# VHH binders against q9xw16, part 166

Target 1, 132 residues: q9xw16
Amino acid sequence: MSGWNAYIDTMTAAAPSIKRCAIVGAADGSVWARTEADNVFKASEEELKTFVALFNDVTQVPAKGADIEGVHYVVPRTEESLIFGKKENTGFFAVKTKSAVLIAVYEGPNEVAAQVRKAVESMQTYLNNAGY

## First folded at step 15 (VHH)

Design ma55 (framework vhh_7pa5_2)
Fold by ESMFold2-Fast, scan of step 15:
Structure ma55 (fold): chain B 132 residues (1-132), chain A 120 residues (1-120)
Amino acid sequence: as target 1 above (132 residues)
Amino acid sequence: QVQLVESGGGMVQPGGSLRLSCAASGFTFDDYAMNWVRRAPGKGPEWVSTISWSGSYTSYADSVKGRFTISRDNAKNTLYLQMNSLKPEDTALYYCARDIYEGSYPLDYWGQGTQVTVSS
């Protein structure tokens, strides 16, 4: 079996500006795969459980923001199955599939954000089509 | 530089339909989510609809759900908004906007918009 890390590799190849990313279970925030070594995604189990629960009611998220890797992000707005956040020149995109949440952390301007969003939404579509 | 040119607005009676178009240039169109935003006289901008880079995901303001349909043609670098069952409350200047991933709605738009007027 290729395992879930192949999907991480696909996303980071599509958008090299992704600094760290992970695929986690939508129900519990359990890590299925993440970037490792020098690019290790460092969110705790407690933090990820809290984060995936945000998808239960995304309309509440802009009022409180979101925490990833111990960093508090301002969430300017949300959409169905999408939460994104900003902190100065860094940001993240998180999307929910049937069974998973994909999280990608990046650094850079709007053009970088656009590429990262494209990569994450491509993977979201792929996993949904695969039944995940 | 980014350029967005809206067209297709006009005057219609309540219950009528219009199709808006937005021609995009100066960037890789299929890398971005795109939005329609409207502004009624004396009001702030109101987000109307979003479509993902691929067209696979769409979202709508509650005020337009079931009446408006957003779509895109990436081969033509064009964004569309099909507006059915128009109401006087839909009267506004309509802008297409490239998603800037910041704020309550995108602000990155370059055109003068296209005016939609629903009489009475």
Scores: ipSAE 0.321, ipTM 0.672, lowest interface PAE 3.4, mean pLDDT 88

Design ma56 (framework vhh_7pa5_2)
Fold by ESMFold2-Fast, scan of step 15:
Structure ma56 (fold): chain B 132 residues (1-132), chain A 120 residues (1-120)
Amino acid sequence: as target 1 above (132 residues)
Amino acid sequence: QVQLVESGGGMVQPGGSLRLSCAASGFTFDDYAMDWVRRAPGKGPEWVSTISWSGSYTSYADSVKGRFTISRDNAKNTLYLQMNSLKPEDTALYYCARDIYEGSYPLDYWGQGTQVTVSS
């Protein structure tokens, strides 16, 4: 039985521009897996609980933005199960599955964002099909 | 050389249907989300619809939701917009665009557009 860290490894291998990422519970923001060591995902439990609650109504998010790891991101728009944001050379993609939220923080130009989104959406599809 | 070429526009009566196509070349089509954007006479551009790289996720402007369907064929590098129950307010030049997810309309390459006219 593999731990959830295998899914982190899969996403970072697919999009090397991901600097930090995590898989958290959709109901409470509890961390199931995250990048470690020099690339540790540093969001607090309270911040993650607040963040996953944004998926209850994504249409409100562009007006206020979103906070991840103490950084406030501008959210230009949302899709039903996707929130993404940008701040200078840093950005994120977050997607909701049946029971999880995947968060990937990246650095790089906007062309890099397409690869990160593809990696995160691929994992979202896989986990939904696996019943998560 | 990135190219996006729209086709399928024309004149229809209110309540009619049209299917737009966008042929993409010069980039890896299935690495990008794609958008349809329209520009009505005397107005600025209005975002119409987005489809993810895989086709698994779509979104629509409230004005077209339930009437328009965006789809893509990654094997053919082609984007589509099926437009049903057309209204005079849908009259516009329709553009396909490559979406890089920057800003409210994060579109780095646009086609030349195809004209849709809904009138009697």
Scores: ipSAE 0.006, ipTM 0.305, lowest interface PAE 9.6, mean pLDDT 84

Design ma57 (framework vhh_7pa5_2)
Fold by ESMFold2-Fast, scan of step 15:
Structure ma57 (fold): chain B 132 residues (1-132), chain A 120 residues (1-120)
Amino acid sequence: as target 1 above (132 residues)
Amino acid sequence: QVQLVESGGGMVQPGGSLRLSCAASGFTFDDYAMEWVRRAPGKGPEWVSTISWSGSYTSYADSVKGRFTISRDNAKNTLYLQMNSLKPEDTALYYCARDIYEGSYPLDYWGQGTQVTVSS
């Protein structure tokens, strides 16, 4: 793959438990790349615009939770550039870079969450170093 | 068997410094984010700081920002907390913990703790 889709492929290869993911613009939630077909990332433009705005003040997020793909997630805590959520057997990690937000939805036990976080952080670091 | 062993606590006067260490064994240390959590007598656990698996990302509770620095040495399976400008309010048992991103503070594995006492 080429373009932004190559980064999606890199993340999903590093953590196969990622079910769906996307790279979106930090300013407006515009989709740069996402998983497609059987693993399509289904968030609307309106939902993504709302979601990326959460990074303007992550301290408010645990009180409200977050919506991704029409699913409401509990957000137990946030870190300075990280929002993570849980709902039953699923979860997500979302990280902000200078210009992008990476969102990965996964399914599995908590041990799997650590692997997904590692993959997402690796990509976050790469994009920040590349100026994105 | 997962083991986390904290050390470096002690008694210090306000404004002093301490460096805590946590030796990890029984799991692949560099696959996990690690945390420091503290508990004062009669109070619940308070999350202090998180460091990502690579050490590239750190986060701190507002109460310790600018005073504490978390770091890790993956080659030595060791987590550190450098504590500067200590206040009486920092008096607590300090635990290191493996983070699997389950809750508002780690709920997986904690060490036995090391006591930090800040008093005049």
Scores: ipSAE 0.389, ipTM 0.694, lowest interface PAE 2.5, mean pLDDT 88

Design ma58 (framework vhh_7pa5_2)
Fold by ESMFold2-Fast, scan of step 15:
Structure ma58 (fold): chain B 132 residues (1-132), chain A 120 residues (1-120)
Amino acid sequence: as target 1 above (132 residues)
Amino acid sequence: QVQLVESGGGMVQPGGSLRLSCAASGFTFDDYAMGWVRRAPGKGPEWVSTISWSGSYTSYADSVKGRFTISRDNAKNTLYLQMNSLKPEDTALYYCARDIYEGSYPLDYWGQGTQVTVSS
């Protein structure tokens, strides 16, 4: 493999409405790869540690919401290994694999949200099959 | 164009059952959460149930939990609501909705509705 940044590139090519994204360790929230430059993913390590811990019990998340990059998102519901949030026309999808959490922040109407969801779910399946 | 067409309503006695259907067209059905909202005569809309695009998550209003079951068939682009142990208070026009959240109103598109009347 050519490293984790190749997966960031694959996701953003599949869903151009992704503004920022990252792949982080499921155990500790450590950043493995993220978007850079003008669209740098700016979540702190302590925020990411808190965020990945939400996957320990996703059923509790809709009551509190979730914070990414200092922005508080309403989480309308969760699914098995999936958390998504909304704030006006901005939102995110986060999915957990065995060893990683993928986070994609997007902007746009509900139609682009569906495209972003497909991109992160496809990558989740790929990484799980690869043993990650 | 997005289109949602409800069917399956009717008249039933208390304790009876009905199964509602919603045929969806004009969009990729399995990309969206779907749900049911009802409106009793002279009252505002009330959220009834939501199902995720994957079907892995379902949620229900407290008034219907344990009696109603939401499901979907993505191969047929159809949403269902199985209603058991119906009560007179369930009498309402039932609407299918796209991109609906728990305890809220549809953010997107609604159908025309199908009437459910529970009366002795």
Scores: ipSAE 0.005, ipTM 0.263, lowest interface PAE 11.5, mean pLDDT 83

Design ma59 (framework vhh_7pa5_2)
Fold by ESMFold2-Fast, scan of step 15:
Structure ma59 (fold): chain B 132 residues (1-132), chain A 120 residues (1-120)
Amino acid sequence: as target 1 above (132 residues)
Amino acid sequence: QVQLVESGGGMVQPGGSLRLSCAASGFTFDDYAMHWVRRAPGKGPEWVSGISWSGSYTSYADSVKGRFTISRDNAKNTLYLQMNSLKPEDTALYYCARDIYEGSYPLDYWGQGTQVTVSS
């Protein structure tokens, strides 16, 4: 039931600079797990449905940006299964697996961004290998 | 200080191949995604290819997809670009770059570049 929360815990332990994160369904943006309480990931399922659809053509995203938790992020560039965004000192990484999208919101400089990217990619690889 | 030293460039005929290397120092290489960026005469930088910290995920500009292969050796702090089926349009100075998540091109590069010239 709540097995997906263990993956949230693993990512936040690997990169403590992650402020909020979630694992959502790639097809519909349905939430499988998210950070809670003081670190609650606040995106609605409607917003997440719109967000995961961006992975249908990531090359168009830099022209439009992306919205997460009601915040509009500039997307400087994308990679094949990666969208990242920046707004001042805040940023996010979102990566797509076969069945899921992992979203992690962080605050900090490029060194922090690199650690967060590393954590979400490690989980992306793990989930892909597990068939998700 | 971040230091990136590119090598392996040269002159080849269209259809030829070259392998570029980038020796990195001054930072924890295996914490960062790395990129290749090129600059043709009289033009701005063009992003060519990227590779994640682990090497598990790679990405390519449409202009080079299917012809170039990016790879890395984290034990040697070295980034590579295998370039096959080279075209005159590939003529440029090639730079390796440490990822920054701020711009359309990685701009955190600290090298002199390696010249690739494709001529017939």
Scores: ipSAE 0.389, ipTM 0.697, lowest interface PAE 2.8, mean pLDDT 89

Design ma6 (framework vhh_7pa5_2)
Fold by ESMFold2-Fast, scan of step 15:
Structure ma6 (fold): chain B 132 residues (1-132), chain A 120 residues (1-120)
Amino acid sequence: as target 1 above (132 residues)
Amino acid sequence: QVQLVESGGGMVQPGGSLRLSCAASGFTFDDHAMSWVRRAPGKGPEWVSTISWSGSYTSYADSVKGRFTISRDNAKNTLYLQMNSLKPEDTALYYCARDIYEGSYPLDYWGQGTQVTVSS
């Protein structure tokens, strides 16, 4: 998968509370890299295609929520390049870069969420600066 | 212990400007995204704006986009909200908040608020 697995490793090292994550193409949701084995990111190609399309108009997302790995998340609000959601003690952060969407699923309270958001945003900044 | 202290509110005429400040202590400020949230009389809380930990990414509610600017000074542990072209609808108590991730807006991460009143 084009060597993108190193970036998955970097993110999970920076935020160990990330349970599963992936880097996917912004245009089509194609998987570039994802966590594997016991932490495999299980979203289908159809689900990811639907998910990345949410970034075409993030203002619609809070009314509908978002689905990741067959789990429906409540999305309380969105930012232009960020969608995040919560379901009980589980949540996600997804950020869009020029060419990619980074998705990180985590488990834990708001303190854990802050750590995950920082890790995802740091990678978003790196990839945007690298032209991705 | 997280402490957030807002200041800079006041009374202005429609079309006026105000700059709000939030002094943060009790946590590593530059590790956290920060938000402004407001509560108008008789209304529920409304998210206004968020800035990332580094200041590289900002976002705004549609109601304030183009009029408000969020910024931060990590060296001073301070968050700002520059409010231009104020409207009567902007009248609210404005709260500084750390990392809001749910629509219920946990109060433990909000400051005491600073009142903004826009009227003729």
Scores: ipSAE 0.022, ipTM 0.468, lowest interface PAE 7.4, mean pLDDT 85

Design ma60 (framework vhh_7pa5_2)
Fold by ESMFold2-Fast, scan of step 15:
Structure ma60 (fold): chain B 132 residues (1-132), chain A 120 residues (1-120)
Amino acid sequence: as target 1 above (132 residues)
Amino acid sequence: QVQLVESGGGMVQPGGSLRLSCAASGFTFDDYAMHWVRRAPGKGPEWVSTISWSGSYTYYADSVKGRFTISRDNAKNTLYLQMNSLKPEDTALYYCARDIYEGSYPLDYWGQGTQVTVSS
């Protein structure tokens, strides 16, 4: 019933290298939409609640890293509304909007990462302008 | 192959201005954030400025904030650095670099650099 799945489809169409992604509530980590079936986003409710709380002080994140879908990622650096991580050939980008956090997990080299970041930040801008 | 070619350096007196350019080829320029990095004589590399893929967000080192302006023209695959109120301590070889989202370092060094010398 959620129209939010259309935004998942838009992001994955813009960056086909996104393996899994989700849109979650910024306050509580509640899932609004996520990829399903063979590319199901597998993070638990507890993990997502912990993850969105990282945006309360992103300056602390590089020292401790971040956990997504049971995988611990090294976080090389953060920006006020962006956390990204790397674990071997797998990575993620997460951005915060007014009401949501967008999380995209990808696999591939720097060229893939750049494309994924562009897609996630484009959606972040769109949702902020739409009041989300 | 990735190619970054810097230009616009030169000699200028303190208080002067220079505009650096970086011509990019071999990749989709507007998919990447871009950086300016400098190496002063006898010092290690110092990050100077970053611009997002769209040009909507810019960031500066405290040493240059208020004096330097980074910009980009995605239609021309070109990165710019406008340097105003230049000081002797700005003397360095200036490199443009493509962002990376892997490991501890945020950038690739692919250019030869352009020399900026600020002296009397």
Scores: ipSAE 0.015, ipTM 0.342, lowest interface PAE 7.9, mean pLDDT 85

Design ma61 (framework vhh_7pa5_2)
Fold by ESMFold2-Fast, scan of step 15:
Structure ma61 (fold): chain B 132 residues (1-132), chain A 120 residues (1-120)
Amino acid sequence: as target 1 above (132 residues)
Amino acid sequence: QVQLVESGGGMVQPGGSLRLSCAASGFTFDDYAMSWVRRAPGKGPEWVSTISWSGSYTSYADSVKGRFTISRDNAKNTLYLQMNSLKPEDTALYYCAKDIYEGSYPLDYWGQGTQVTVSS
């Protein structure tokens, strides 16, 4: 209802194809908010700490790929504050703000991916403007 | 084994202040986000505040924003909650918790809690 859960709700309302998502600390991967219940974002603390560290040097990520929720994704390329991956009909978009990393996992074709990317990047812009 | 020991609770008048402490042991304190969770009589657990492992980010429940301040001292493995402008509605048993976040049901905290009573 308050705080960070409201941003999770906003993102999922804007892109209903998001299956699971989370907002985590950019420095440590600590979870600030995530989808729950049947859509619970299932990533270990160690995995998230490793994942957010990828933003320290995104140029190395395409060679190694990325792990989210125990699933290894192929990362075809990166942008300065964006990492995205694909595995068959599933994928993710992760963006870094000043203080946070937003991670959204989706399922569907390229048209769905485009909507999810837009929602994640819109929230990234909003949070950066809000000082996060 | 994770051990969390809360202290600093007590009885205060509305408008008063209290500072809670949580002494942590049994894990690498500075690798984890820490939170305060409270349980008022008859209401179940309510998340109050979270601080990241580095202390660089904090978040608060709407009911306590502007009145409470969460902080940590990683060198001392200690979490704090400064509570100002206390209201009768803040009366609860307060727990510190590892890996509990806004909107999550608190399933993993080892502390006994510290009682805060705000009497009118």
Scores: ipSAE 0.000, ipTM 0.141, lowest interface PAE 15.9, mean pLDDT 81

Design ma62 (framework vhh_7pa5_2)
Fold by ESMFold2-Fast, scan of step 15:
Structure ma62 (fold): chain B 132 residues (1-132), chain A 120 residues (1-120)
Amino acid sequence: as target 1 above (132 residues)
Amino acid sequence: QVQLVESGGGMVQPGGSLRLSCAASGFTFDDYAMSWVRRAPGKGPEWVSTISWSGSYTSYADSVKGRFTISRDNAKNTLYLQMNSLKPEDTALYYCATDIYEGSYPLDYWGQGTQVTVSS
């Protein structure tokens, strides 16, 4: 298995409320690593290509929301390299690096969301510093 | 428990060379990227270099590019930093690092670091 799976393990260890996550290519949405088995991240290639393209203009995303794993999330706001969404008791954080997009789907209240955001943003910083 | 033990520091004159080593234990070393981070007196940590899990990709801070080379020996669970053409500005405590548990930058340090002093 690739060393990218180690980053999946690192994020889920740092924020156990992450239910599913993936690291995908920023240009095409190709999956580099993802959670597997009972926690498999199930987004299609077409959905991921569409999703990573949202980072080309994040200001449009709050008006229309975002789809991940066939679930439509309300996106309350975006930052330049961050899209996050909420649907009932679940949500996601997605961050863009130079060459990757990290996506983490979680379940729980706002306190849990804060932990997930920290884990994802920390990994974003690490990967950017590593040249990814 | 994750343990990172740095060694190889010392005092050298400007233009000199040193090779730092980091012995890693308590995790599957060859599945993780590894970094060198330094802390100069009175300053915060500065990222120096990162190497991918396989050794196929490396990145360097602009201040050290062309002078330092990061490498790893996965069979020995050891990370290296070859430092050439050392400058007084390279004087710092050097840590090998990974953010395995913290998930943050600056990265976690599991040792006391190794001191590099560059002076005449």
Scores: ipSAE 0.000, ipTM 0.126, lowest interface PAE 14.9, mean pLDDT 80

Design ma63 (framework vhh_7pa5_2)
Fold by ESMFold2-Fast, scan of step 15:
Structure ma63 (fold): chain B 132 residues (1-132), chain A 120 residues (1-120)
Amino acid sequence: as target 1 above (132 residues)
Amino acid sequence: QVQLVESGGGMVQPGGSLRLSCAASGFTFDDYAMSWVRRAPGKGPEWVSTISWSGSYTSYADSVKGRFTISRDNAKNTLYLQMNSLKPEDTALYYCAADIYEGSYPLDYWGQGTQVTVSS
């Protein structure tokens, strides 16, 4: 989806430490847009379907962690419509809107994580206001 | 080898309190989130609470919010669950669990658990 790729570009410009990201359907995990080529977001259709289902009850997620691109992340806690995880020097933020889930994978220390979270939450607000 | 040893269970009256402990060994305790999971007779496992590796973040099942408090002491490799205002429906075998293996879902239980019985 060429239109949806513009939102990917906006997030990665706002937080250059985002290594890979995607916008997927909240109901089924179908990919609407993702980073490609050297930064391709590699999650399988099956993995994304499982991942978006975590938003049905985020309180259960810290007990199980989360898998993204075949990497298992420790999820320390969740907030409504927010799941985030850590694995060594990598991490992710995932937020749910009405119709979409935004997933951003990054590398770097906690200062970088704060910037990535801000970029993802800003896009979440924008998409919710746009009716998505 | 990984070991998780739960203790602190017992029998209490409704409204009573218990503190559970979990002694962890065989892995770098302060690198992993830790959870409490319980299983009542004839039921499947129910997640109770999780605490992040640093102790900065906690999460609770709706059934225990406001009554239970999870904490950890990374210097002692020990996880705790303070249980207040206990109800008969809290009767279960309580396990501590760690997400110490990539792709392990749900978290593995490494102890025999500690029995909590709430009865009048």
Scores: ipSAE 0.000, ipTM 0.115, lowest interface PAE 17.4, mean pLDDT 80

Design ma64 (framework vhh_7pa5_2)
Fold by ESMFold2-Fast, scan of step 15:
Structure ma64 (fold): chain B 132 residues (1-132), chain A 120 residues (1-120)
Amino acid sequence: as target 1 above (132 residues)
Amino acid sequence: QVQLVESGGGMVQPGGSLRLSCAASGFTFDDYAMSWVRRAPGKGPEWVSTISWSGSYTSYADSVKGRFTISRDNAKNTLYLQMNSLKPEDTALYYCAREIYEGSYPLDYWGQGTQVTVSS
């Protein structure tokens, strides 16, 4: 971990409702940092490579959905730098910066989702301003 | 009680401009992304634009990109849509909506709407 774990800690402190999260390279899905131990983020290298490639054309994603940690999520819609998905009581937010993709998985209702999106966007803004 | 009240609609000629406002109350405005949605006569709702909770990220439908600008003032609990270079096809009832992250349509509260009519 080359210090990127501090950003994971910051996000989870800001939104305790985040169950698992990761920061990965936007070009290849390589893991820079992820939650560990009891809340380890369990995506494979192949899955993350496929996932970050979705940001090359987000308009195609709602028709197919997205897979994270072996779970298929319905994606209701996308924004240029944001993909969010939902499956029953679980969901995720993924946001793209210049060099990274932040992925946060949560469980809970709309108010929990709103808190998680706020935390992920705060980190997205911070990393963009830092040149990442 | 969640309330969203739109204003600023009116009649304008093609190429004209209008600024819509949405006054929000009954929830923590700063915690939610907000959207504008429109409904033309005889058609379903069309998403127009979204702004993130902080205002740092915006997204636009292809039909309005480059002509419309969404903004917000969190101190005043107000959402705005600046509409430039208006076209007859922009004629619709415009709603502001709070974003939700469940279901097929990710907007849970709509206001009463404000009518925009573009004609010569």
Scores: ipSAE 0.199, ipTM 0.558, lowest interface PAE 3.9, mean pLDDT 86

Design ma65 (framework vhh_7pa5_2)
Fold by ESMFold2-Fast, scan of step 15:
Structure ma65 (fold): chain B 132 residues (1-132), chain A 120 residues (1-120)
Amino acid sequence: as target 1 above (132 residues)
Amino acid sequence: QVQLVESGGGMVQPGGSLRLSCAASGFTFDDYAMSWVRRAPGKGPEWVSTISWSGSYTSYADSVKGRFTISRDNAKNTLYLQMNSLKPEDTALYYCARGIYEGSYPLDYWGQGTQVTVSS
């Protein structure tokens, strides 16, 4: 496995409600690392390529939503470099760094979502500072 | 000025142990992941292990899992690699590096390396 797996582990420990998680290339959606075994992140290369392209203009995303792992999520709003979605009790947070996109899919209520967001944003800050 | 200085290498027999150290300076050590990478003569670099900035999470190459342990002491700005059950194929120059090694994303700073030789 790649060294990027250490960061997957860091995020999932900080927010145990993360069910599946991945770090992908911002330019092409290539998978650098993802959760394994029972928690395998199951997105196709084509879907990830489409997803990371959403960061080219995040302001357009709330009008159309976003697809991850074949699930369509409602995106209520975006921030610069942050897309998040909700579908009943399931949701995701995705943040873009210079070179990567971090995607975390979770299950739980909104209070759990706040913890997931914090974990993902913490990792975003670290990777940006590291030049990624 | 960013500096990474490795030490602890040497010659050891198969089945032996060595502990490598890397002294870091010139940057905020606990803001960065750290990695160990090795180069055997005539080979390209092989990633060995990575540790998160907090030290809470580690990752290892399949070839060293169960035998090597990466750790860090953020108060001392020092990275460690405990190498147990050493094999001849572990013979290489071992580098301390800042960051995560993953294909197209090279590590930004490397030390000079410390030589590990495993032979009878």
Scores: ipSAE 0.007, ipTM 0.169, lowest interface PAE 11.5, mean pLDDT 83

Design ma66 (framework vhh_7pa5_2)
Fold by ESMFold2-Fast, scan of step 15:
Structure ma66 (fold): chain B 132 residues (1-132), chain A 120 residues (1-120)
Amino acid sequence: as target 1 above (132 residues)
Amino acid sequence: QVQLVESGGGMVQPGGSLRLSCAASGFTFDDYAMSWVRRAPGKGPEWVSTISWSGSYTSYADSVKGRFTISRDNAKNTLYLQMNSLKPEDTALYYCARSIYEGSYPLDYWGQGTQVTVSS
């Protein structure tokens, strides 16, 4: 578990525009690792449990939106294993692996969003290949 | 710099077909959703269709559903619009546009357009 912080570091190094991120368990939303201190990812245990359950049927998500850190995001669409949202100048990308969900919150325009999505999808591929 | 170049327009009889292409350069093509927008003579722009960055999601205006198909080839940085059962009402200048939003009116870069004329 102590090794999971290295993956947070890898994602934020790949996309410095990530403001906050976390790796959580896909089954229960338990936090494996997250950004700390001034960039602490502040989602509650109840919110994360609700959020990871969205991956059980992603087709329902655009009608309802998604809540992260007490912020309600519009979800314009989903793809298999990918949920992303927007609210004003902020957004998030969340991807599901075999046993984890990666969540990255960012601020900025579409160029920033593209970099964050790439970082999150690259880590998703790595973790899936590692059996997670 | 972002560049979008449309081609494939022309004159066709009602009921005919055309395939439009859009060659993209100056950005990572598979990072962006892409759209087709048209402008008919004397009218404002009308959104026609959008395709997600992966190609997994597509959406269409009600006026073209069942007749037009949007697709992309990310290896070739090219967007396509297959237009079947063309009607005189489809006569317009067709633009390729870059967007990160599905089903929305593009607020990003547009090409120069390619003219489609449907007449007897």
Scores: ipSAE 0.000, ipTM 0.281, lowest interface PAE 11.6, mean pLDDT 84

